# VH-VL binders against q0aze0: the designs that were tried, part 159

Target 1, 268 residues: q0aze0
Amino acid sequence: MKIILVNNRFKENTEKKAQEIAGQLSALNVEVIIDNGLDEPYAGTVDFIMVLGGDGTMLRAARRYGQRAIPVLGVNMGTVGFLSNIEINELAEYLPLILREEYSLEARMMLEVAVFQQQSLLTRVFCLNELLLRSNSPRMLSFALEISGQKLEPYRGDGLIVSTTTGSTAYSLSAGGPIADPQLDAFIVTPVASHIINKRPLVVSPEREISLHLLEEREAIIGIDGQIKMDFGAENRVLIKRAPHPLLMVNLKAKPFFTSIDRSLQRQ

## First folded at step 7 (VH-VL)

Design C38 (framework fv_ragifilimab)
Fold by ESMFold2-Fast, scan of step 7:
Structure C38 (fold): chain C 268 residues (1-268), chain A 124 residues (1-124), chain B 113 residues (1-113)
Amino acid sequence: as target 1 above (268 residues)
Amino acid sequence: QVQLVQSGAEVKKPGASVKVSCKGSGYTFTGYYMYWVRQAPGQGLEWIGVINPNSGGTTYNQKFKDRATMTVDKSISTAYMELSRLRSDDTAVYYCARGFESGSYYLDTPFDYWGQGTLVTVSS
Amino acid sequence: DIVMTQSPDSLAVSLGERATINCKSSQSVLYDSNNKNYLTWYQQKPGQPPKLLIYWASTRESGVPDRFSGSGSGTDFTLTISSLQAEDVAVYHCQQYYSTPLTFGQGTKLEIK
């Protein structure tokens, strides 16, 4: 068995813990590849991905490996998150089930984001939560939104979010979007501080194709999962589709979504 | 071991074009963004542009957009930067540099490996 | 464009003493969604290309001695060398990668006093 152990090199205690766990797994005849974010994603075949850290580390793992249809387990190191399934102090208890492949999988849709400059593809990335288009200056943006070839009336405001259902509780929620059951597949399109009063969040089929471009020269950025940022100008266009494969999340322990989000909202 | 090896020094007349090469080795060439940066004598560093070696997609500094062309030849793991209509103030050391592993976008990576530099002198 | 300004232009520090180099951006390079500063520091010795020292304003690149540290947030950043060694004589450059065009400071020349 070959396992990728994903940790966050920027979080002090995770590197040491990753080494300890790798040693434990090697003692059980498991081949371990450590991914701390410094090297390219491991290109070989693996059987399982274990993510040590919080939701941020899981988002990175999803971008790197989510399209390979490999089971991904989130192991929480301290702070409770939405994407982890077990705590680090529970790992020893659940390790035999992992090695025997005795767990269920939950599929979470992902976005495929392609950014163009004129007619040239600049980059293609996958993400679990959302794409954010926002102004990078005090001036509002003027931009065009097209859904499956249907051109909407122009938008004016601070930006727009295109979210998965998993991302419904992230930035989309802060911008006034709905809370969505992550078992549903849908895009949630949420305006950010729209100058046009009647621009409302849209919930659309995940089979739709969404495109965005600026109608005026402005300083804008595209943000991915709150972690990756790129400049976006009038010469750029972004195309958003459902990713070919969902992220396969491992369930070893029941984690009720609705009570968790309800508790989180009361805390805020 | 990651290495970026650039072509040799060039002397050009005003109005000519120069094409600098940068050969990558010791890593998967198509997996990392390639940046071009120049440094005039006694001056700071100035960014020219970035290319995705896998797709050929480019982003240029607007100052250079009309004169610079970045390309790649994947078969020999080599990136090129051509600068046309040279002026005396284009005299500089030109560097290629690789984007850092941690990001999928050109804006979330610093430059972790640099070529040795190519001196381009533009004079009559 | 984000303008990067370094101070001082040149600095002389005695061996074993602390060296401090400052970098100011004309606009914030802090991305509030991930709470990261898109700011790097490079070391450049005569006749050599720049070498990455610090990224995300405060994260040391692998192999960089721990006497080098970065600090600051938003628009004001500092590179500190806690105990200057002879090998640290170089020009130091800050760079923002928050938005295009990617921009660098003018450089700070560090010399032994």
Scores: ipSAE 0.101, ipTM 0.652, lowest interface PAE 4.8, mean pLDDT 88

Design C39 (framework fv_ragifilimab)
Fold by OpenDDE, second read of step 8:
Structure C39 (fold): chain C 268 residues (1-268), chain A 124 residues (1-124), chain B 113 residues (1-113)
Amino acid sequence: as target 1 above (268 residues)
Amino acid sequence: QVQLVQSGAEVKKPGASVKVSCKGSGYTFTGYYMYWVRQAPGQGLEWIGVINPNSGGTTYNQKFKDRATMTVDKSISTAYMELSRLRSDDTAVYYCARDFESGSYYLDTPFDYWGQGTLVTVSS
Amino acid sequence: DIVMTQSPDSLAVSLGERATINCKSSQSVLYDSNNKNYLTWYQQKPGQPPKLLIYWASTRESGVPDRFSGSGSGTDFTLTISSLQAEDVAVYHCQQYYSTPLTFGQGTKLEIK
């Protein structure tokens, strides 16, 4: 068995724990790769991904490895979030099940975000939570939203969020988006401070494609899961699709999503 | 009426730099991307790059990314293209050309208006 | 890079006759989302800059005579002058604006036979 431990090099506690866990796994004849974000994603085949940390680390892991159809376990290390399944102090208890592959999987839809200049692809990213388009100035943006070739009325506002159902409890929620069942596949399109006071969020079929571009010469930025930032101008367009593969989240311990929402949100 | 007026012919030595200007009039200068294209004698056209006159954002042909610099002075509706480390094979007529569409999310549009061209001769 | 290749390099046609210039792209310049070909034709007379004739492969620019037409899709395109006039003597260029870098054909010189 080969396992990737994903942690954050800027979090010393996770770095130390990753080394410790790596040692334990090695003693059990498990091959371990540590990904602390310093290097490029490990290109070799692996059987399991263990994320040590909070939601941010999980988002990075999903972005780096999600397309590879590898089980991903979130191990919380004292943070508050929605993407961890067990606590670090529970790892020893569940480790035998992990090694025996005695766990269930929950498929979470990811976004495929493609940013273009002209017809040239600038970047393609798979992400678990959301794509954010926002103004890089105090001025509102004017931009076009197209869904499966259907052009909506021009949008004016601070920005727009296209989120997965997983991401519904992230920035989309802060912007007034609905909380979505993570077992549901859908896009959530949430306006950010729309010029139209009662602009409603959209729930869109995962079969559709979402396109965004600016209608005026403004400076904007694209944010992906709050971790990737890039400039976005009138010369660019973004195309959002359902990723071809979902993130396979390991479910070792039952976590009742709806009953835990209030608790989790209150701590954030 | 839309007009693009370029600076006059230049003669340069190898290794020198040249800066060509292009003044736009008859339209909203900041509303249209400005392209730069050159044509060597008896040859086809070659794309150098494009600039957003409003933001100053640029995209270069990789062939020229290390030598070409596009800028704008919005106050006088003028675009500039500077080419450094000139070589003999840089001898060409250099054109500025306006984007076909205003406010397009594509840079990939045809060029509807062109400057008259600026001959740059590089010789020892 | 998308390579544009025109044929022929030069062409002589009698007045009133049909002139046909071909342009081939090394890859498709058809955009699936809008079903448009990102291909344009320019006319360039001696000592002058290029002039836009056709865009989106088949759309004639305003002011361009009806005798000029563009056709084709994907990788193969054709500029046709149905009845050659004296003022049509020029070099014709095809260009793709599908992806960067933008690229042009080598040009086709059209003369009167």
Scores: ipSAE 0.000, ipTM 0.456, lowest interface PAE 16.2, mean pLDDT 90
Fold by ESMFold2-Fast, scan of step 7:
Structure C39 (fold): chain C 268 residues (1-268), chain A 124 residues (1-124), chain B 113 residues (1-113)
Amino acid sequence: as target 1 above (268 residues)
Amino acid sequence: QVQLVQSGAEVKKPGASVKVSCKGSGYTFTGYYMYWVRQAPGQGLEWIGVINPNSGGTTYNQKFKDRATMTVDKSISTAYMELSRLRSDDTAVYYCARDFESGSYYLDTPFDYWGQGTLVTVSS
Amino acid sequence: DIVMTQSPDSLAVSLGERATINCKSSQSVLYDSNNKNYLTWYQQKPGQPPKLLIYWASTRESGVPDRFSGSGSGTDFTLTISSLQAEDVAVYHCQQYYSTPLTFGQGTKLEIK
C-alpha cells in the first residue's frame, strides 16, 4: 500500500507530525510519500491520501489530487474543520480500518475552471468550494453570464460566485446563497451585492457549462476556494464545468452535516 | 536538481529579431509556468510575459506585446522568447524563470529558479 | 500598473551592523481573502541571476540565513539584514505578484562601509 501524506508547509509542527506518521506507516510495510506543498504533486500511483491539517489543507489536496479517484482522509490537527473526518489523536485507533480498506466513501463534486486570455487557455484549475468573480476596486462590475449557451441579462454589482454543494456553506452562504446537501450535485450561482435587486441565487444542473466575461474594462479578480487569486479583465473569459471526477472523501466516523451546520449558524 | 539552461549571448543589428531559448530539466516541464524577465545594464528587472507550457497560453506585458512572442516545445522541454524589431535600448540580459509551485494557477507564487541569463547586445 | 519604489537606491553598512531596505507599492498587494501579501525579495550578485530570499512578504526561502527577515503589509515593506556579512553585498529587488504586469522596484545596492 502506498499513501501520500499531505501537510501545510506554512503550519508549524506539521512536518514533524508527518514524519512521525510516515515512520509508523513504514513499520507496517506502507510506502509513504510526503507532500508539504513545496514540490510538484506526486505523479505515481497511490492507494490512499491522508491530509494532515485543517480545511485549507484539504482544499489544496483536492486541487492537487482530487481528480485521481483516490480515497482522501482529512485528519484534523488542532482547529476544528468541516472537511476533516477524524482528529489526529484518533488516528491510531482508526489506522487498522484504513489498512483493511474498511471505510465508506462520500463523493463530493468539484469544479473545473478554465481561464482564457483572448483565444489562449491561460490556466485550468480544479476546486472543491467555489469560483468567485469580484471587483478589486470601489467600482462595480458589468459582466455577462451564460449558462449552457443561454445569455442572461447583464449583471451589475460586486461580483458572482459559482459554487459546488460542498461550497454552499463557504463564501456562497455569506453572499446569501442557500445551504445545500453535499450529497446533491449542483452548481449554486450567487450574486455578490448585485445592483439589480431581483437577481437571485440560481441552482442549476451540474451538467451545465457556465461562462463569465466582463462587459467593460474594470479591475477584477477571480478567486478559487479563497486561496488562489488571478487577474480578470475584459480580454479574459472563464469557463466553468463539472470536473470529470469527484473528490472521494473517507468516512471512518459519522459526521452529521445538518446538525453541524445548524450549530455553526447559531454561533454567528 | 532543477535547472533552466539558456542559449548563448547574441549580437544583433537594430531592426533584427532575436530568439532566446530556455531548456528545463530536473522537473516536469509542463507543470510550472515559465516567465521571461529582462534587465538592461545597471537597471532594474522588467517583466516581459508568462507562458503556460502545457497549453501554450500566454500573457504579455503591454510594453512588449507588439514585438514579443513566447512559445514552447514540450518534446524537448524548451521555452522560447522572440523579440522583433530590435532597438539599441533592447540591450539587456534576458532571463527565463520558473513559477515557485506547480502550475494549476499563476500569480500565486514568486519565481524560485532562474536561467543563467542571455546577454543580447543591439548595436551599430 | 502597480509601481514599486525602493529606498534608498544605495546604502553602505558596516560589517555586523543592521541593514534596512524599504519597498513601497502604489496600491495594496494584500489579498483580503487569504490575508497574504503578494510581495517577494530577491538578492542579485554581479553576473548572476536574482535569487529568491523572501516570499509572502515575510516567509524566508529554504536555505536563506536567519539574519534575513521581511516585514510589512499592504503598501509598505521592509527587508532587514540583522548582522551584515561580506557575502551579503548585492543588489536587492522587491517584486509584487498581486497583479499583471508583474513589477519590480528599481533595486537597492548594498555595500560594505
Scores: ipSAE 0.397, ipTM 0.760, lowest interface PAE 4.0, mean pLDDT 88

Design C4 (framework fv_ragifilimab)
Fold by ESMFold2-Fast, scan of step 7:
Structure C4 (fold): chain C 268 residues (1-268), chain A 124 residues (1-124), chain B 113 residues (1-113)
Amino acid sequence: as target 1 above (268 residues)
Amino acid sequence: QVQLVQSGAEVKKPGASVKVSCKGSGYTFTGYYMYWVRQAPGQGLEWIGVINPNSGGTTYNQKFKDRATMTVDKSISTAYMELSRLRSDDTAVYYCARVFESGSYYLDTPFDYWGQGTLVTVSS
Amino acid sequence: DIVMTQSPDSLAVSLGERATINCKSSQSVLYDSYNKNYLTWYQQKPGQPPKLLIYWASTRESGVPDRFSGSGSGTDFTLTISSLQAEDVAVYHCQQYYSTPLTFGQGTKLEIK
């Protein structure tokens, strides 16, 4: 068995913990590749991905490896989050189940985001939560939203979020979007501080293609999963569609999504 | 080991074009964005643009957009930057530089490896 | 465009003494969602390309000695060398990667007294 251990080099002690776990796995005849975010993603075949950290580390792992149809387990290391399945102090208990492949998989949709400039593809990235279009100045944006070739009335406001169902509890929630069952496949389109009262969140088929462009030159950015930032101007267009492969998330223990989110919302 | 090797020094007349190459080795060439930066003698660094070697997609500094062309040849792991209609103030050392993880947008990471530089002298 | 201004333009410091270089951006380079400052420091020795020293304002690149540290947030940033060594003689450049066009400071030349 070959396992990738993904950790976050920017968080204290995660690199040391990853090396400790790699030693334990090697003692069990498991080949281990450590990915701390500094080098290119491991290009070889691998059987399992273990993510050591919080939701941010899982989002990075999903961008790097999510399209390869490999089981991914989130192991929480002291931060609260929605994307981990077990805690680090539970790993020893669940390790035999991992090695025997005794777990279930939950498929989570991902977005494919393609950014264009004057007919040229600038970049193609994948993400688990959302794309955020936002103003980078006090000025309101004016922008066009097109869904599968259908041009909607122009949007005016601070921006727009195009989210997966997994991302419904991230930025989309903060902007007034609905909470979605992450087992559903759908795009959630949530306006950010819209000036137009009738612009409400949309829930649309994941088979649709969504495109965005500015109608006036403004300082704007697009953000991916709260981690990647790109400049966005009137010469740019973004195309969003469902990614070819879902992220395959490992379930070793029951995680009650609705009761967890309900408790989280009562505290916020 | 990661290396970026650039073409040799060039001397050009005003109005000519120059094409600088940058060959990557020791890594998956299409996995990393390639930046182009220049430095005039005794001056600071100036960004020209960035290219995604996998897609060929480019973003240019508006100052260079009408004269600079960035391309890539994946078969030989080489990126190119061509600057046309050269002026004497284009005299500079031109660098290619890599950012790690092309799956992250180029603004998310700093330049981790640089080529050795190519001196381009524009004189009549 | 974000304008990066370094001070001083040149600095002479005795061996073993502290060197401080400042960098100011014309607008904030703090990205709220990631809580990171998109500010990088490079070291450039004569005849060589720039070398990555510090990124995200305060994170040392692998292999960079502990005497180098970065600090600051938003618009005001500092590179500190706690005890200058002969090998530290170089031009230091700050850069923002918050917004295109990517912009650099004019450079600070560090020399031994």
Scores: ipSAE 0.006, ipTM 0.556, lowest interface PAE 9.1, mean pLDDT 85

Design C40 (framework fv_ragifilimab)
Fold by ESMFold2-Fast, scan of step 7:
Structure C40 (fold): chain C 268 residues (1-268), chain A 124 residues (1-124), chain B 113 residues (1-113)
Amino acid sequence: as target 1 above (268 residues)
Amino acid sequence: QVQLVQSGAEVKKPGASVKVSCKGSGYTFTGYYMYWVRQAPGQGLEWIGVINPNSGGTTYNQKFKDRATMTVDKSISTAYMELSRLRSDDTAVYYCARVFESGTYYVDTPFDYWGQGTLVTVSS
Amino acid sequence: DIVMTQSPDSLAVSLGERATINCKSSQSVLYDYNNKNYLTWYQQKPGQPPKLLIYWASTRESGVPDRFSGSGSGTDFTLTISSLQAEDVAVYHCQQYYSTPLTFGQGTKLEIK
């Protein structure tokens, strides 16, 4: 068995724990590849991906490996979040189940984001939560939104979020978007501080293609999962569609989504 | 071991063009953006542009957009920056630099590896 | 464009003493969504390319000695060398990578007193 351990190099205790776990797995004849996020993703075939950290580390793992159809387990070491299944102190208890492949998988849709400059593809990335288009100055943006070739009236405001259902509890929630069952496949399109009174969040089919471009020269940025940031200008265009493969999340332990989100909202 | 190796020094007359190469080794060439930066003698650093080696997509500093052309040859892991219609004030050391995570992976980092630099002297 | 201004232009510090270099941006380089400052510090010795010291304003690159530290947020940033050593003589550059065009400060030359 070959496992990738994904950890966060920028958290020293996480790196140390990853090394300890790698040693324990090696003692059980498991080949371990450590990915701390700063090298290119491991190119070889692996059987399982174990993510050590919080939701941020899981989002990075999803972008790097989510399209390979490999089971991914979130092991919480950071802030309490929604993407981890077990806690680090539970790993020893569940490790025999992992090695015997005794777990279920939950598929979570991902976004494919392609950013163009005129006709040239600048980058193509995959993400689990969302793409955010936002102004990078005090001035509002004017931008065009197309959904499956249908041109909507121009948007004016601070930006727009295109989210998966998994991302419905992330930045989209903060911008007034709905809470969605992450087992549903849908895009959630949420305006950020729109100056058009009747602009509402949209919930659309995941088979739709969404296109965005600026209608005037402004300082703007594209954010991916709250981690990747790219400049976005009037000569740029972004195309968003459903990624070819969902992220396959490992379920070893029941984690009730609705009671978890309900508790987190009680104190807001 | 990541290395960026640039072509040798050039002396050009005003109005000529120069093409600087940068060969990457020790990493997956198409996985990382390549930036071009210059430094006039005794002056600060000035960004020229960036290229995605996988797609060939480019973003230029507007100051250089009409004279600079960035390209890549993926088969030999080499990036090129050509600057045309050279002026005396284009005399500078030209650097290639690698950055990762820009639009591809977890959180941007700036220039993590630099080439050794290519001195371009423009004089009559 | 974001304009980066360093101070001082040059600084002379005795061996073992603290060196402080400042960098100001004309607008914020803090991305509030991820709470990261897109600011980097480079060290450049004569005849050499710049070397990455610090990114995200305060994260030290692997292999960089503990005496180097970065601080600040938004528009005001500081590079500190807690106990200057002879090998630290160099020009130090700050850079923002928040928005294109990427821009650098003019550089601060650090000398031994």
Scores: ipSAE 0.078, ipTM 0.647, lowest interface PAE 7.1, mean pLDDT 86

Design C41 (framework fv_ragifilimab)
Fold by ESMFold2-Fast, scan of step 7:
Structure C41 (fold): chain C 268 residues (1-268), chain A 122 residues (1-122), chain B 113 residues (1-113)
Amino acid sequence: as target 1 above (268 residues)
Amino acid sequence: QVQLVQSGAEVKKPGASVKVSCKGSGYTFTGYYMYWVRQAPGQGLEWIGVINPNSGGTTYNQKFKDRATMTVDKSISTAYMELSRLRSDDTAVYYCARVTDYEIVSGYFDLWGQGTLVTVSS
Amino acid sequence: DIVMTQSPDSLAVSLGERATINCKSSQSVLYDSNNKNYLTWYQQKPGQPPKLLIYWASTRESGVPDRFSGSGSGTDFTLTISSLQAEDVAVYHCQQYYSTPLTFGQGTKLEIK
């Protein structure tokens, strides 16, 4: 068995714990690849991915490995998040189940984001939460939104979010989008401070393709999962589709989504 | 060893073109964006552009867009930067560099080529 | 374009003393979504390419001595060498990677008094 252990390069405590766990797994005849999240993803075959950290570390792991159809387990090392399944102090208890492959998998849709510079593909990224288009200055953006070849009336405002259902509780929620059951497959299209009175969030089929481009020269940025930042100008275009493969998240213990989100919103 | 090796020094006449090469080794060449930066004698660093070696997609500094062309030959893990219509103020050391973060389109550079001195004189 | 301005242009410091180099950006390089400053420091010795010292304004690159530290946020950044060693004589450059075009400061030449 070969396991990738993903940790957070910028947390010393997490790196030390990763080394400790790698030693324990090696003693059980498990081959361990340690991934600090910065270098190129491991290219070889892997049976399981263990992510040590919070939601941010899980988002990075999903972008790196989510398209490979490998089970991914989130192991929390700080404050409770939405993407972890067990706590670090529970790992020893659940390790035998992991090694015997006695767990269930939950599929979470991902986005495929392609950014073009004029007619050339600049980058292609997969993400678990969302793509954000926003102004990088006090001036409003004017931009074109097209859904499966249908050209909508131009948008004017601070920006737009295209989110997965998993991302419905992230930035889309802050911008006024709905809370979605992560077991549903859908794009959620949420305007950010729209100047047009009747612009509402849209919930559309995951089979749709969405494209965005600026109608005026403005300073704008594209954000991916709140972690990747790219310049976006009038020469750029974004194409967003459902990614070919969902992220396969490991369930070792029940984590009720609805009661978890309800508790996190109690004081808001 | 993970390294970037550039072509040797060049002397060109004004109006000519120069093509600098940068060969990557010890890593997956198509997995990292390649950046080009120059430094005139005694001056600061100046960004020329970036290329995605996998797709060939490019972003140029507007100052160089009219004269610079970045290309890649994936079969030999080599990137090229060609600068045309050379002037004396193009005299500089030209560097290729790699971004540390696999996912960042713009970033910081952990790996640099040794530099190629291009001298433009009549 | 984001303009990067370093101060001083040159600095002479005695061995063992603290050296401080400043870098100012014409607009903020702090990204509010991830709370990171897109600011980097390089060390460059004669005849060599720049060497990465600090990224994300305050994160030290692996292998860089702990006497080097970066601080600041938004538009004002500082590189500090707590106890100057002879090997630290070099030109130091700051760079922003918040937006293209990527821009560098003009450099600060550090020498021994």
Scores: ipSAE 0.601, ipTM 0.838, lowest interface PAE 2.1, mean pLDDT 89
Fold by OpenDDE, second read of step 8:
Structure C41 (fold): chain C 268 residues (1-268), chain A 122 residues (1-122), chain B 113 residues (1-113)
Amino acid sequence: as target 1 above (268 residues)
Amino acid sequence: QVQLVQSGAEVKKPGASVKVSCKGSGYTFTGYYMYWVRQAPGQGLEWIGVINPNSGGTTYNQKFKDRATMTVDKSISTAYMELSRLRSDDTAVYYCARVTDYEIVSGYFDLWGQGTLVTVSS
Amino acid sequence: DIVMTQSPDSLAVSLGERATINCKSSQSVLYDSNNKNYLTWYQQKPGQPPKLLIYWASTRESGVPDRFSGSGSGTDFTLTISSLQAEDVAVYHCQQYYSTPLTFGQGTKLEIK
């Protein structure tokens, strides 16, 4: 068995814990790769990914490894979030199950985000939470939204969020989007400070494609899961669709989503 | 426009060194691993190595580990591949190519440079 | 190292006819954990770099015409052009990314008969 431990090098406690866990796993004849974000992602194939930390670390792991259809376990290390399944102090208890592959998987839809300049692909990213288009100035954006070729009325506002149901409890929520059942596959399209006060968030079928482009020359940025940022201008367009593969999140411990929402949200 | 632009053709003597450059533009240069691949005349493609333009981390094909050196200058979005102790069988078109997805290391290539012909002859 | 072998080395096909190129790996490039074949196909026209056609053995890259398809699993793979067009004249390469070093086939030259 080969396992990647994903942690955050900027969090010393996670680094230390990753080394400890690596030692334990090695003693059990498990091959371990540590990804703390310092080095390039591991290029080889692996059987399991363990994320040590909070939601941010999980998002990075999903972006780096999610396309490989590898089971990913979130291990919380004292942070508040929605993407961890067990606590670090529970790892020892569940480690035998992990090694025996005695766990269930929950498929979480990811976004495939493609940013173009004319017909040229600038970047292609798979992400777990959301794509954000926002103004890079105090001025509002004017941009076009198309869903499966259907052109909606032009948007005017600070920006727009396209999120997964997983991402519904992230930035989309702060922008007034609905909380979605993570067992659903859907896009959530949430306006950010639209000049139309009553502009409603949209829940869109995962079978559809979402396209965004600016209607005027203005500086904007694309944000992906709050970790990737790039400039976005009138020459660019972004295409969002369901990723061809979901993130396979390991479910070792029952964690009722709806009963924990209030608690989690209050702590954030 | 998203593109990789490589340096011009080179003619070298056996035993010499060659350094090929590859400049990326139109995309986040540091976000994609850069591979180097060569193609001898009438032959297939051969992997030389890969570099992370952000960290400078490298992995080489064992065949070239003693002769190839990959570097980057991210300030100008340029990758370099130097091959030393050139032999006649190093005559080939050398390509830089990025991996398709952001921060994906292993895989396939969606963007290529135009190629640099390196000719090694006495 | 995984050796990739294409067949044939060259192929002439009439316009509108089916073209079939085979690629064989010395070992399986199917990963058991995700059941995916780490195999890609490229098209290379004279004086140009390779162009991505197919990845994961059977997934078409965006913009690639429907007449191109990839199939196979394990060690045997096939690139099929259902109806050959004039612009399809090129050298086609298969590549594995299952393990390092990354390796390519020797290429197949496709011409119009």
Scores: ipSAE 0.006, ipTM 0.446, lowest interface PAE 12.3, mean pLDDT 90

